VHH binders against q9xw16. Designs and how they scored, part 71

Target 1, 132 residues: q9xw16
Amino acid sequence: MSGWNAYIDTMTAAAPSIKRCAIVGAADGSVWARTEADNVFKASEEELKTFVALFNDVTQVPAKGADIEGVHYVVPRTEESLIFGKKENTGFFAVKTKSAVLIAVYEGPNEVAAQVRKAVESMQTYLNNAGY

## First folded at step 6 (VHH)

Design r35 (framework vhh_gocatamig_d2)
Fold by ESMFold2-Fast, scan of step 6:
Structure r35 (fold): chain B 132 residues (1-132), chain A 120 residues (1-120)
Amino acid sequence: as target 1 above (132 residues)
Amino acid sequence: EVQLVESGGGLVQPGGSLTLSCAASGFTFDDYALAWYRQAPGKKRELVAGISSGGSTVYMDSVKGRFTISRDNAKNSVYLQMNSLRAEDTAVYYCAAPLPPPYGYGLDYWGQGTLVTVSS
């Protein structure tokens, strides 16, 4: 997908600590675009379907955590359209738009998490403004 | 240089019709979503209609069934067919393209706008 690939490239350029990311459908977790090759985002479509369903009630997520790429993350808290988690030196931010969920997996200390969050939230605003 | 140029606005009576056109250049048109927004004096810009690269559409509730967004990739153009126009549709209409790099990042491209006035 040429158009959606460009959004992936935009996020990774804005926050180099993003190791893998994807844009998926909010209704079903279908992959619109993801990082490939050496940075392949490895989540199955079944895992993604389960993950996007977490946005139906984000208040339940901190009690259970979240699974991405077969890795279980501790989710300390959620916001209306934001789920984020951490495991050791790895973390993720996931945000929901009208039609999509953006997922970014990063590696690094807490100081890089703010940069990754900013990049993901900027893209969320961008896509919402586009009607997605 | 990314450029969006709107046309087709004008004065129309309530119940009338207008077709707005937006000619796009400077990016790979076929690959990106485009949208129509409008802004009445003193109001924020609001999304009227959007169309994805694949042809999926979204509409504001108050225009659903009256307005139709379409695209013509061969002409690098997007259109808004407006039927059953109401006084509340009076606004400047803007064509927008939310493009990622190298065109932009976190910035929507806007045309100059075209004025639609619905009045007897």
Scores: ipSAE 0.000, ipTM 0.178, lowest interface PAE 10.6, mean pLDDT 81

Design r36 (framework vhh_gocatamig_d2)
Fold by ESMFold2-Fast, scan of step 6:
Structure r36 (fold): chain B 132 residues (1-132), chain A 120 residues (1-120)
Amino acid sequence: as target 1 above (132 residues)
Amino acid sequence: EVQLVESGGGLVQPGGSLTLSCAASGFTFDDYALAWYRQAPGKKRELVAGISSGGSTVYMDSVKGRFTISRDNAKNSVYLQMNSLRAEDTAVYYCAAPLPPPYGYGMDYWGQGTLVTVSS
């Protein structure tokens, strides 16, 4: 079993509105950990490889949007290490560290989105400080 | 050879205190984060507290204000000071290091664990 699953549990406990999430390799999109069972994160390895490559030039993403779990999201803007998207009351936050990309899919209003972003960015900081 | 060895577990009464220690070897301790996890019977393993190489800390909500994680780089050790212990803190506590390549290739290293029982 992977110790990385405990980090998934920490993020979902901090922001219960996260419906599905994953930690994947920044270079190749390989899954290190993800939510399972009824909340399984369903993105394929090929889709994740495509998604993590978006961080090579985030300025191109708002024009095209982003696909996660076969769902197309509108990306209103990006920051250097952050891509976020919306589709009605569903959204995601994805942040890049040196070695990883954290992806969290959530449902809810703007207050919920703020909580999810905080949880994802807190974990980003922790992993960067850990050398990941 | 990466090795993590926990100690300090035992039986304490509710409201008591206990300090867990983790001795680490086989990697450049000062450069990496370490964490404490726990696993109670019938539950999955959960992150209790973490400390980065730079000293930043993270805690699970139910232990904030009661537990303190610290490190001593001179001794290659991480500590978990547990105050105001509750019955629900009863678990096997594990030290873990989420080491990057070449050590773990994205996997955590684990110690053998130390049992903490909080009972009257």
Scores: ipSAE 0.000, ipTM 0.191, lowest interface PAE 12.1, mean pLDDT 82

Design r37 (framework vhh_gocatamig_d2)
Fold by ESMFold2-Fast, scan of step 6:
Structure r37 (fold): chain B 132 residues (1-132), chain A 120 residues (1-120)
Amino acid sequence: as target 1 above (132 residues)
Amino acid sequence: EVQLVESGGGLVQPGGSLTLSCAASGFTFDDYALAWYRQAPGKKRELVAGISSGGSTVYMDSVKGRFTISRDNAKNSVYLQMNSLRAEDTAVYYCAAPLPPPYGYGWDYWGQGTLVTVSS
Protein backbone atom coordinates (compact mmCIF):
# COMPACT_ATOMS: atom_id res chain seq x y z
CA MET B 1 0.00 0.00 0.00
CA SER B 2 3.10 2.28 0.09
CA GLY B 3 2.33 3.50 -3.48
CA TRP B 4 -0.91 5.15 -2.34
CA ASN B 5 0.83 6.77 0.63
CA ALA B 6 2.87 8.82 -1.89
CA TYR B 7 -0.38 10.54 -2.99
CA ILE B 8 -1.22 11.41 0.61
CA ASP B 9 2.26 12.96 0.91
CA THR B 10 1.75 14.91 -2.34
CA MET B 11 -1.55 16.42 -1.15
CA THR B 12 -0.23 17.41 2.28
CA ALA B 13 2.87 18.98 0.71
CA ALA B 14 0.66 21.02 -1.66
CA ALA B 15 -1.65 22.14 1.17
CA PRO B 16 0.09 22.07 4.58
CA SER B 17 -3.19 23.08 6.28
CA ILE B 18 -4.51 19.56 5.67
CA LYS B 19 -4.39 18.03 9.15
CA ARG B 20 -5.64 14.53 8.26
CA CYS B 21 -6.28 12.85 4.93
CA ALA B 22 -7.34 9.54 3.40
CA ILE B 23 -7.90 7.80 0.08
CA VAL B 24 -10.68 5.22 0.27
CA GLY B 25 -12.51 2.91 -2.13
CA ALA B 26 -15.59 4.51 -3.68
CA ALA B 27 -17.58 1.25 -3.61
CA ASP B 28 -17.02 0.26 0.02
CA GLY B 29 -15.03 2.91 1.89
CA SER B 30 -12.05 0.57 2.34
CA VAL B 31 -8.90 2.50 3.27
CA TRP B 32 -6.21 2.54 0.56
CA ALA B 33 -4.03 5.08 2.41
CA ARG B 34 -4.38 7.50 5.33
CA THR B 35 -2.30 9.91 7.39
CA GLU B 36 -0.88 8.26 10.55
CA ALA B 37 1.10 8.87 13.74
CA ASP B 38 0.62 12.50 14.90
CA ASN B 39 -1.97 13.12 12.17
CA VAL B 40 -3.90 9.85 12.21
CA PHE B 41 -7.18 9.89 10.25
CA LYS B 42 -9.52 8.36 12.81
CA ALA B 43 -12.59 7.31 10.81
CA SER B 44 -13.60 3.66 11.05
CA GLU B 45 -14.28 1.63 7.91
CA GLU B 46 -17.96 1.43 9.01
CA GLU B 47 -18.19 5.24 9.07
CA LEU B 48 -16.36 5.47 5.73
CA LYS B 49 -18.74 2.96 4.10
CA THR B 50 -21.63 5.23 5.14
CA PHE B 51 -19.75 8.32 3.97
CA VAL B 52 -18.88 7.09 0.45
CA ALA B 53 -22.53 6.07 -0.06
CA LEU B 54 -23.38 9.80 0.16
CA PHE B 55 -21.92 10.17 -3.35
CA ASN B 56 -24.80 8.02 -4.71
CA ASP B 57 -27.02 11.12 -4.30
CA VAL B 58 -25.14 14.25 -3.18
CA THR B 59 -28.33 16.35 -3.32
CA GLN B 60 -29.53 14.72 -0.07
CA VAL B 61 -26.37 15.60 1.89
CA PRO B 62 -27.00 19.29 2.80
CA ALA B 63 -30.29 18.24 4.46
CA LYS B 64 -28.52 15.85 6.88
CA GLY B 65 -24.87 16.88 7.03
CA ALA B 66 -22.01 14.38 7.15
CA ASP B 67 -19.99 12.54 9.77
CA ILE B 68 -16.21 12.25 9.56
CA GLU B 69 -14.08 10.95 12.47
CA GLY B 70 -17.14 10.93 14.74
CA VAL B 71 -17.64 14.66 14.13
CA HIS B 72 -20.87 15.93 12.57
CA TYR B 73 -20.32 18.62 9.92
CA VAL B 74 -22.80 21.04 8.35
CA VAL B 75 -22.61 20.63 4.56
CA PRO B 76 -23.49 24.02 3.01
CA ARG B 77 -23.78 22.64 -0.53
CA THR B 78 -22.52 19.86 -2.80
CA GLU B 79 -21.36 19.45 -6.40
CA GLU B 80 -21.58 16.31 -8.58
CA SER B 81 -18.35 14.79 -7.23
CA LEU B 82 -17.61 17.04 -4.25
CA ILE B 83 -18.88 17.22 -0.68
CA PHE B 84 -17.45 19.76 1.76
CA GLY B 85 -18.31 20.49 5.35
CA LYS B 86 -17.74 23.06 8.06
CA LYS B 87 -17.65 23.05 11.86
CA GLU B 88 -16.01 25.91 13.78
CA ASN B 89 -12.43 26.39 12.47
CA THR B 90 -12.42 22.86 11.00
CA GLY B 91 -13.60 21.65 7.61
CA PHE B 92 -13.23 18.89 5.06
CA PHE B 93 -13.27 18.37 1.32
CA ALA B 94 -14.17 15.01 -0.18
CA VAL B 95 -14.04 14.28 -3.91
CA LYS B 96 -14.98 11.17 -5.85
CA THR B 97 -12.95 9.69 -8.71
CA LYS B 98 -13.82 6.61 -10.80
CA SER B 99 -12.71 4.19 -8.05
CA ALA B 100 -11.77 6.30 -5.02
CA VAL B 101 -12.92 9.01 -2.62
CA LEU B 102 -10.30 11.45 -1.33
CA ILE B 103 -11.00 13.06 2.05
CA ALA B 104 -8.99 15.94 3.50
CA VAL B 105 -9.67 17.46 6.94
CA TYR B 106 -8.17 20.90 7.51
CA GLU B 107 -8.10 23.70 10.06
CA GLY B 108 -8.00 27.37 9.20
CA PRO B 109 -9.93 30.27 7.63
CA ASN B 110 -11.61 30.41 4.18
CA GLU B 111 -8.32 31.39 2.47
CA VAL B 112 -6.93 28.04 3.60
CA ALA B 113 -10.02 26.16 2.39
CA ALA B 114 -9.37 27.33 -1.19
CA GLN B 115 -5.82 25.92 -1.08
CA VAL B 116 -7.04 22.58 0.31
CA ARG B 117 -9.76 22.27 -2.36
CA LYS B 118 -7.19 22.96 -5.10
CA ALA B 119 -4.88 20.23 -3.78
CA VAL B 120 -7.72 17.68 -3.53
CA GLU B 121 -9.13 18.53 -6.98
CA SER B 122 -5.65 18.31 -8.56
CA MET B 123 -5.26 14.81 -7.15
CA GLN B 124 -8.80 13.90 -8.28
CA THR B 125 -7.87 14.88 -11.86
CA TYR B 126 -4.59 12.97 -11.70
CA LEU B 127 -6.21 9.77 -10.39
CA ASN B 128 -9.06 9.92 -12.94
CA ASN B 129 -6.48 10.25 -15.74
CA ALA B 130 -4.59 7.28 -14.26
CA GLY B 131 -7.77 5.17 -14.43
CA TYR B 132 -8.72 5.38 -10.77
CA GLU A 1 -28.93 40.11 -4.50
CA VAL A 2 -28.16 37.91 -1.49
CA GLN A 3 -29.17 39.72 1.71
CA LEU A 4 -28.88 38.58 5.31
CA VAL A 5 -30.47 40.79 7.98
CA GLU A 6 -29.96 40.01 11.67
CA SER A 7 -32.13 41.23 14.55
CA GLY A 8 -32.85 40.47 18.20
CA GLY A 9 -29.61 41.60 19.85
CA GLY A 10 -29.59 43.65 23.01
CA LEU A 11 -28.57 43.96 26.63
CA VAL A 12 -29.42 40.99 28.88
CA GLN A 13 -28.44 39.95 32.39
CA PRO A 14 -26.33 36.82 33.05
CA GLY A 15 -28.63 33.78 33.08
CA GLY A 16 -31.08 35.54 30.73
CA SER A 17 -32.28 34.62 27.24
CA LEU A 18 -32.38 36.21 23.78
CA THR A 19 -33.59 35.03 20.38
CA LEU A 20 -31.69 36.20 17.32
CA SER A 21 -33.34 36.16 13.88
CA CYS A 22 -31.80 36.21 10.42
CA ALA A 23 -33.98 37.01 7.40
CA ALA A 24 -32.45 35.75 4.15
CA SER A 25 -33.29 36.66 0.55
CA GLY A 26 -31.83 36.41 -2.94
CA PHE A 27 -31.10 32.66 -3.08
CA THR A 28 -32.88 29.29 -2.91
CA PHE A 29 -32.96 29.24 0.90
CA ASP A 30 -34.17 25.63 1.28
CA ASP A 31 -31.08 24.23 -0.51
CA TYR A 32 -28.44 25.83 1.71
CA ALA A 33 -27.01 25.54 5.19
CA LEU A 34 -26.91 28.68 7.34
CA ALA A 35 -24.70 29.57 10.28
CA TRP A 36 -24.37 31.91 13.23
CA TYR A 37 -20.90 33.30 13.96
CA ARG A 38 -19.82 35.70 16.67
CA GLN A 39 -16.91 38.07 17.17
CA ALA A 40 -15.91 39.49 20.54
CA PRO A 41 -13.47 42.45 20.80
CA GLY A 42 -9.91 41.35 20.09
CA LYS A 43 -10.97 37.87 18.91
CA LYS A 44 -11.46 36.23 15.51
CA ARG A 45 -14.92 35.33 14.24
CA GLU A 46 -15.93 31.88 15.46
CA LEU A 47 -18.71 29.51 14.41
CA VAL A 48 -21.39 29.32 17.10
CA ALA A 49 -23.96 27.10 15.39
CA GLY A 50 -24.83 25.76 11.95
CA ILE A 51 -27.92 24.19 10.44
CA SER A 52 -28.29 22.16 7.25
CA SER A 53 -31.16 22.53 4.76
CA GLY A 54 -32.88 19.56 6.45
CA GLY A 55 -32.32 20.75 10.03
CA SER A 56 -29.19 18.85 11.15
CA THR A 57 -27.20 21.04 13.55
CA VAL A 58 -23.67 21.63 14.85
CA TYR A 59 -22.65 23.72 17.87
CA MET A 60 -19.53 25.17 19.43
CA ASP A 61 -18.76 23.15 22.56
CA SER A 62 -19.18 26.10 24.97
CA VAL A 63 -22.78 26.73 23.85
CA LYS A 64 -24.08 23.13 23.61
CA GLY A 65 -27.22 22.70 25.71
CA ARG A 66 -27.65 26.49 26.03
CA PHE A 67 -28.14 27.60 22.40
CA THR A 68 -30.49 26.16 19.79
CA ILE A 69 -30.35 26.97 16.08
CA SER A 70 -33.49 26.48 14.00
CA ARG A 71 -34.88 27.48 10.61
CA ASP A 72 -38.24 28.27 9.04
CA ASN A 73 -38.06 27.66 5.30
CA ALA A 74 -41.49 29.21 4.67
CA LYS A 75 -40.15 32.50 6.12
CA ASN A 76 -36.56 32.17 4.80
CA SER A 77 -35.39 32.71 8.38
CA VAL A 78 -32.80 31.22 10.75
CA TYR A 79 -33.00 31.64 14.54
CA LEU A 80 -30.59 31.33 17.43
CA GLN A 81 -32.28 30.79 20.78
CA MET A 82 -29.77 31.66 23.49
CA ASN A 83 -30.44 30.54 27.07
CA SER A 84 -28.37 30.75 30.26
CA LEU A 85 -26.31 33.60 28.81
CA ARG A 86 -22.86 34.31 30.26
CA ALA A 87 -20.60 37.37 30.15
CA GLU A 88 -18.30 35.55 27.69
CA ASP A 89 -21.19 35.33 25.19
CA THR A 90 -20.92 39.12 24.68
CA ALA A 91 -20.16 39.65 20.97
CA VAL A 92 -21.50 40.83 17.64
CA TYR A 93 -23.45 37.90 16.16
CA TYR A 94 -23.44 37.35 12.38
CA CYS A 95 -25.61 35.26 10.09
CA ALA A 96 -23.69 33.56 7.25
CA ALA A 97 -24.55 31.74 4.01
CA PRO A 98 -22.46 30.07 1.26
CA LEU A 99 -22.00 31.07 -2.39
CA PRO A 100 -23.78 28.77 -4.85
CA PRO A 101 -21.73 26.16 -6.75
CA PRO A 102 -19.14 26.26 -8.26
CA TYR A 103 -18.05 29.40 -6.44
CA GLY A 104 -16.91 30.06 -2.92
CA TYR A 105 -15.58 28.02 -0.06
CA GLY A 106 -17.52 27.92 3.18
CA TRP A 107 -19.39 30.97 4.40
CA ASP A 108 -19.32 33.73 1.80
CA TYR A 109 -22.28 36.01 2.53
CA TRP A 110 -22.49 37.82 5.86
CA GLY A 111 -25.05 40.04 7.51
CA GLN A 112 -24.16 43.31 9.22
CA GLY A 113 -24.35 41.72 12.68
CA THR A 114 -26.37 42.27 15.83
CA LEU A 115 -24.76 43.17 19.17
CA VAL A 116 -25.40 40.97 22.22
CA THR A 117 -24.21 42.35 25.56
CA VAL A 118 -24.45 40.16 28.65
CA SER A 119 -24.01 42.39 31.69
CA SER A 120 -25.74 43.30 34.86
Scores: ipSAE 0.005, ipTM 0.274, lowest interface PAE 11.3, mean pLDDT 82

Design r38 (framework vhh_gocatamig_d2)
Fold by ESMFold2-Fast, scan of step 6:
Structure r38 (fold): chain B 132 residues (1-132), chain A 120 residues (1-120)
Amino acid sequence: as target 1 above (132 residues)
Amino acid sequence: EVQLVESGGGLVQPGGSLTLSCAASGFTFDDYALAWYRQAPGKKRELVAGISSGGSTVYMDSVKGRFTISRDNAKNSVYLQMNSLRAEDTAVYYCAKPLPPPYGYGFDYWGQGTLVTVSS
């Protein structure tokens, strides 16, 4: 049993509007855990490597947007350890910890976006305090 | 050598309470997250509660409001306070120190477990 899959389950239970999510290595975008089967997180290794590199300078991201699972998202703004984007009724929140990046893709209005952000930031705090 | 030793399990009536304890040794306790897992007969292990090095917690949905995880760094111990116990909480409870993949299956250091039975 992968210990990291338990954290995926915890996030999706806290915010049921999360359609797909993953925990990946901050240095290389390697997948530690992700949703599977009917809600499989489909990003390629190359795409994830590119995505996690965005955290090297988040201030440049709003000008170019971000790609996740082959979908291009508009990134309206960033915070130091947070990139989020929207495309129509879908969106994502991605947060960086010491050694990981958490990515959650959701669908729905601003109310569900707020729940997803809280779930992802809660997990970010937990992992940072755990040394990850 | 890393060791995790659970205690506090037992037989209890529905609605009762138990406190589980986990004594840890062989590693820098303060630097690691710790978790309680459980495994019911014929089922896979599931995460019940986790606590970070800094004290942040996570809980399985069905135990929120009923269970509380805590740690005492001075005693190298983690605890699970279980209230309003239900028959579905019957399981062997394990203390674990998680590891990220690819190091084993995430929990290379597990205790022996302590049995909790909610029924009579």
Scores: ipSAE 0.000, ipTM 0.165, lowest interface PAE 10.8, mean pLDDT 82

Design r39 (framework vhh_gocatamig_d2)
Fold by ESMFold2-Fast, scan of step 6:
Structure r39 (fold): chain B 132 residues (1-132), chain A 120 residues (1-120)
Amino acid sequence: as target 1 above (132 residues)
Amino acid sequence: EVQLVESGGGLVQPGGSLTLSCAASGFTFDDYALAWYRQAPGKKRELVAGISSGGSTVYMDSVKGRFTISRDNAKNSVYLQMNSLRAEDTAVYYCATPLPPPYGYGFDYWGQGTLVTVSS
């Protein structure tokens, strides 16, 4: 499909265990694209604005955790441009590019998490190389 | 072809109002966030207001309560209602949206702008 939804489709095809995901603006959390229908990504723009601001200082995040779709996730650690969290059998990976933040929520065991991380990081590399 | 065309700028005195419009074409408008930026001479562009595909909004602190962004998906248009205008609001106003290839080129797609002058 056309537009930013093609990038969502690419990630979900690469990692079918992604339940919901979105691409949002790094500066303001504005939604560029998100999963819809049976897999609608339900975070509000207010929540997303708060979430993308976490990338201003990722070292603070493990102490507080992170909220996505009204769900509080434990964040065990962060990397320079990566925040990930866990809650029981669910989790998320979020990566920052020059202009965007990609967020993928998944369900499943550690093998699933590895596939999701790979898909998100692959897209992060692509968008950075494209100038986003 | 992808286009963003701004209109509605003009000369207005302090305390006045203007409505800017941005007409979009060449992409699936309903699927994208749109934003208004502004740039005064000799300064960098700054985000004024943004609206998501779902209608959620964000505003720069200095315009909060004075400006309102809205969209009309049937008309492929986004609007900026500007009230209580101040001299500091004088700038060229730009409509922008992030577009991936093949629509865009590696950062936000920009319109050509519309000039707003606030003076007595």
Scores: ipSAE 0.007, ipTM 0.153, lowest interface PAE 9.5, mean pLDDT 82

Design r4 (framework vhh_gocatamig_d2)
Fold by ESMFold2-Fast, scan of step 6:
Structure r4 (fold): chain B 132 residues (1-132), chain A 120 residues (1-120)
Amino acid sequence: as target 1 above (132 residues)
Amino acid sequence: EVQLVESGGGLVQPGGSLTLSCAASGFTFDDYALAWYRQAPGKKRELVAGISSGGSTVYMDSVKGRFTISRDNAKNSVYLQMNSLRAEDTAVYYCAAPLPPPTGYGFDYWGQGTLVTVSS
């Protein structure tokens, strides 16, 4: 969905360290928008369905970790509607809205992670207020 | 107050082994993932290995098969067994824990570190 590409662009502009990003349906993991070309978000349909189901009980996620794009991440902790993971110098933030899950994969140290978290949480607030 | 105290570093020859230990206090150890980071002089810190609260692990590609992370919840400790050490593994190694909600961006609290030097 090209209509959602503007939100991808907004997040990547706010946090340039985002390497790949997607907006997917919260119910089924269907892709609404994602980064493309050299920065293509490569998660399979089945992986995304499994991933969005983690938001049904985020408290269980740190025990198991999470898989995105075939990469296993350790999940340090979770919050009500936020899952984040780490592997090497990469990580992700994923946040759930009423209808969507926003996933951003980034590279860099903690100050970079702070920018990415802020970008996805700002978009989460915006979409929730817009009824998504 | 969260405290992480590393030990076990030292000088070792290439191909040698070391076991690093981290003693943790000041938080509910069993509920959190923990990690080992390293930083060589003039380089950025790197996540070497992580372990979930349930024991699931993640490793940096260059150490996979050589390093093993483990935890002992009864002792509030996490360990890094390092085998087949290479000169490129020379760094200060840090035990790391996440800050409690709503703060933190990953593993944001570090111990003081323990130096590992791999040379002949």
Scores: ipSAE 0.292, ipTM 0.680, lowest interface PAE 3.5, mean pLDDT 86

Design r40 (framework vhh_gocatamig_d2)
Fold by ESMFold2-Fast, scan of step 6:
Structure r40 (fold): chain B 132 residues (1-132), chain A 120 residues (1-120)
Amino acid sequence: as target 1 above (132 residues)
Amino acid sequence: EVQLVESGGGLVQPGGSLTLSCAASGFTFDDYALAWYRQAPGKKRELVAGISSGGSTVYMDSVKGRFTISRDNAKNSVYLQMNSLRAEDTAVYYCARPLPPPYGYGFDYWGQGTLVTVSS
């Protein structure tokens, strides 16, 4: 498949433990691509708008956590362009590029989390280098 | 006329090597990122490797250490050196120039593709 869906496919191939993911606009949270069907990334327009705004000041996020798909995650720490969180056996990694935010929700232990982080950071690097 | 033309595909034994070339024309080559994608029978098209205008690279996990993407701005060309080829690398390989949304698919130009078959 052409377009941004190819990037979704690349991330999920690199980290099969990704259950759902999306690429959204950094300015407004508009969906560019997402997993579909039984793996549909389900987040409201308002939730995504709120989520991408967290990147305006990531240092505030650990105090309040983050909400994705109606699930509240504990965010232990953040990096300049990275927000990640955990809730039981589920977690997420979100990274910001110049124009986009990549969000990947996964299920599994810490070994799985490391693979998911690597996949989203690799894609972040590619998109930044491509001017996105 | 903007176009991307792939070449270099063929039949090779497991463990062999191939170099794919992508010749670009009709645009200011140096200003754009380029990427190689592949599509195997019955599977989705996936990003194999990308290279920015500045030369930074990205690779799919399963090809890291085996494939190398490079560019030659003087020749308006992008290359994919494929070593230690495996049966699962069998696919049609495409050269692409991506575009950010909201412009089209996210890729403004694709090549016609070149077939790579890894088989004894």
Scores: ipSAE 0.011, ipTM 0.171, lowest interface PAE 9.3, mean pLDDT 83

Design r41 (framework vhh_gocatamig_d2)
Fold by ESMFold2-Fast, scan of step 6:
Structure r41 (fold): chain B 132 residues (1-132), chain A 120 residues (1-120)
Amino acid sequence: as target 1 above (132 residues)
Amino acid sequence: EVQLVESGGGLVQPGGSLTLSCAASGFTFDDYALAWYRQAPGKKRELVAGISSGGDTVYMDSVKGRFTISRDNAKNSVYLQMNSLRAEDTAVYYCAAPLPPPYGYGFDYWGQGTLVTVSS
């Protein structure tokens, strides 16, 4: 198994409540890997470029929220390298590494969100340690 | 201590209106987002409306155009104005706030709730 798709598989195995996810370049939002077929992550190039730019100053994000796959999420707060959003029974976690942004969209309550956050943060740590 | 106290629930006829209020204390209100969730018998809790510190809002699709969330920072309060109420809106409504770091799952701290019953 080679390439970035293996990391997508690792995250979705760790948190089965992840509906769709992607690994994108931190500088430009270019897609390195994403869920495919019935679970395809459908963010446009323009949307992803806008989204990764949010990490330039996360403190401004709660004021305006965030858009992923054409869906607007309220952002309750941010942390230095973490943005999370909520809408209805869905949400997302996005974390920044040195070179990448990991985005996971999930469905479920707070205990599900906790599992998703843990999976995304574990991958963030792994990629930072690997130099990405 | 964070406290959220809801009020304004009650019985209302279909097509009627109701305003829910949430009084918050124990945190720097202006810096935090607030939300309204609801739970009907036998159903999961769901986010009805949310409002950020900067006034950005989100709504459940079925309530868009009928419900309006607002905040009054001077009064440490958040409100849910509910218009054109339907039987399907019957639920316990909860005011919610995000827990401070290191927690980060969404709106994790919830009030006691206020019951809204829409029936003829």
Scores: ipSAE 0.391, ipTM 0.729, lowest interface PAE 2.6, mean pLDDT 86

Design r42 (framework vhh_gocatamig_d2)
Fold by OpenDDE, second read of step 7:
Structure r42 (fold): chain B 132 residues (1-132), chain A 120 residues (1-120)
Amino acid sequence: as target 1 above (132 residues)
Amino acid sequence: EVQLVESGGGLVQPGGSLTLSCAASGFTFDDYALAWYRQAPGKKRELVAGISSGGETVYMDSVKGRFTISRDNAKNSVYLQMNSLRAEDTAVYYCAAPLPPPYGYGFDYWGQGTLVTVSS
């Protein structure tokens, strides 16, 4: 197991509503770590390359939405290093660090989103401080 | 102050049609996605349809081909055209918008809701 898997476990433990998550390279969408087994993160490398490129201009993302794992999400709004989306009772949070993008797909009511956001942003802060 | 006001709900027979409207105010309408949610008695609130600021749409599977979400930025309004209505579509329908900063990071602002009852 890659050392990055520990960070996957940390995020999933911090937010039980997270079903799948991944850490990918910000430059090319390469998968560094992801949830596996029954909760395997299924996004392809090509899809992730397209997704991480959204952070080059987040202002355009709400106009088009975002695709993860073949699922199209409505993106209500964005921030410089934050993209989030919604579909039915599911959604995602994606945050960008210096060199990575953290993606968490969650299931549940809107109330669980706060915990998911906190989990990914906490990891974002940690990795940024660590130089990643 | 953010406001969302739904209208257009009512009683309709199975196979009938309704158009819901939502008038929004208090935020930059054309910069935000909008959505319709519904909540049936004893069930969780669920996203029925969403529309991005650029017009991209998403639907729950059970309403695809029957419901259409649209927006009119000039009127600060979002609509839900509901065709071929079924009994299981009975619910309170809510218009939703994301909360503007600093209050929200993916949370919705809700209208008062409008009741849709599909019954013979």
Scores: ipSAE 0.008, ipTM 0.236, lowest interface PAE 9.6, mean pLDDT 89
Fold by ESMFold2-Fast, scan of step 6:
Structure r42 (fold): chain B 132 residues (1-132), chain A 120 residues (1-120)
Amino acid sequence: as target 1 above (132 residues)
Amino acid sequence: EVQLVESGGGLVQPGGSLTLSCAASGFTFDDYALAWYRQAPGKKRELVAGISSGGETVYMDSVKGRFTISRDNAKNSVYLQMNSLRAEDTAVYYCAAPLPPPYGYGFDYWGQGTLVTVSS
């Protein structure tokens, strides 16, 4: 909650097309920080617990897709600590660090998706190097 | 490496039906989700339908109940069955696959496209 909001601000400044994002605990999906007000990230505790468990074996995720904020996304493929999804003009990137999962929901074309992925992976690297 | 070849487009009247087909090669087809995009004149490309490697589907709201995406892993093919076609469905339709790691932002590789024109 306290200091974690600064990381949310850093990601959204780096990729303004992020509509909503959150930093959650990797073990349980507990929310550490999220976007607020009109951009509040609205995933339920049960949904987040289910979502972070996907990182236990990301290779199984493309078979079923993933749900974020009650929206079902197709997951084109995964990488070791990266899940990304698509639906219409929206998508998400989620990356796992040592103790956290970063989730960013965005809207826009491929050039926007590239920027969002870069912002999320930059933060993933920073947090891993900081021991999180 | 990745190759996608679409077919099945054409001219149909409103309320008509078309089936689009996409033949894929150059990647482990069974392991990836696949999608159909469309692009109308003067508009950006939009995701119409997606299918997971396990067969679960997502659709654009305006095509739900009218379009059905399916896949045949034995044939390395993905299909889009389009029913109750409307003038607003007129577009070039693209079969799409994700780029291989470590790059990719969604469905980043598209085929040549097949034109669908819905007109009376």
Scores: ipSAE 0.480, ipTM 0.776, lowest interface PAE 2.1, mean pLDDT 88

Design r43 (framework vhh_gocatamig_d2)
Fold by ESMFold2-Fast, scan of step 6:
Structure r43 (fold): chain B 132 residues (1-132), chain A 120 residues (1-120)
Amino acid sequence: as target 1 above (132 residues)
Amino acid sequence: EVQLVESGGGLVQPGGSLTLSCAASGFTFDDYALAWYRQAPGKKRELVAGISSGGTTVYMDSVKGRFTISRDNAKNSVYLQMNSLRAEDTAVYYCAAPLPPPYGYGFDYWGQGTLVTVSS
């Protein structure tokens, strides 16, 4: 829980349409950092454990969808280390690194989603290269 | 390459019903979720209903209990059953599918749309 908030700040600066985000442990869903104050990422420990376990087999996720902050999202498809979902004008991108999962919740159309995905994937690359 | 063809739109009175159909081709239909979007005059496009590859569904709050999304994998088709239609449901309705990897942000391929007009 030390220094990880700087990475949250970097992602939200790169994509201001991110409403809430978090960095959690890939093994257990433990929160390492999250957005604070008016944009607090609100997910239970149980929900996060369930969510990170989805990365054990991403091919099963589009069949069920995914829950984040008590909201059920339809998952259009997945990639090896990427899960993304949609509900109304809200969506999320979640990417897995060696030891972390980055989750970003946003609001807006496809142009906004494109910026959010780019920001999250840039951080994923950075953390993987740093050994996380 | 993805192709989506919508049908079933038309003029209906408030309280009436319509069924929209979408025929899909050019992708692995059974592995992907699919959605219906709409765009009303002067408003942004919004996700009305989505259906996972396994059949679980999501709906926007204003249509819950009135609209039902379904799929038929043997026919590569998605349906939207619309009941108890209201004037505010007037919109062009689009069937939507995700882009295949490595690109995509949600439901990125859209059909041409089918117009639904709810008027007395």
Scores: ipSAE 0.472, ipTM 0.767, lowest interface PAE 2.0, mean pLDDT 87

Design r44 (framework vhh_gocatamig_d2)
Fold by ESMFold2-Fast, scan of step 6:
Structure r44 (fold): chain B 132 residues (1-132), chain A 120 residues (1-120)
Amino acid sequence: as target 1 above (132 residues)
Amino acid sequence: EVQLVESGGGLVQPGGSLTLSCAASGFTFDDYALAWYRQAPGKKRELVAGISSGGNTVYMDSVKGRFTISRDNAKNSVYLQMNSLRAEDTAVYYCAAPLPPPYGYGFDYWGQGTLVTVSS
């Protein structure tokens, strides 16, 4: 809507193949907004706290992988503010802004993944420019 | 330049075994995860197994307990040991690596593939 939910709606509209997504605090993994109902992003607070801490040293992440919503993903590689993972036909992109981490879970082939990455990076830029 | 060369495919009977090998070059092998994908006729290409740079593994549900992915960093190679093969495992198998930063969406660089046929 008019709050943080508006950013969730913007990402989902930009990449309809996003199945679930969330915006969480970079310091603690607290949920600011997430998809709900049939598309509920169901990561626990403890899991999200662990996940956002991965951005403290992204170079270690490809060695261990990452867990989101109780699913363990292989992480092919990382970039300074980007973690992405794969498992079967699913994947995720997570990007860090000044104050937030955006997480988008998707299903589909590489062309879908490309759209999702673009949507998440566009939102990352937008939020950084907005001071978040 | 990333290059991946697969080998080890062939014809095998149901219940048999094969080991696929992938020789990799052109990137810092030890720093990247690698994967095996497969594509059967009329099906989507799917991730069969992945191995992290540290050796942690991920498998698709239908191959868990039957397939084992491993890596040998000294040889820049990744392997897929396939046991208890089934007719539905028939596919072209691809070794896959991520594109180097800042581009890529997952495992985006593919080898040429090796055909595995499971048939009596």
Scores: ipSAE 0.397, ipTM 0.740, lowest interface PAE 2.5, mean pLDDT 87

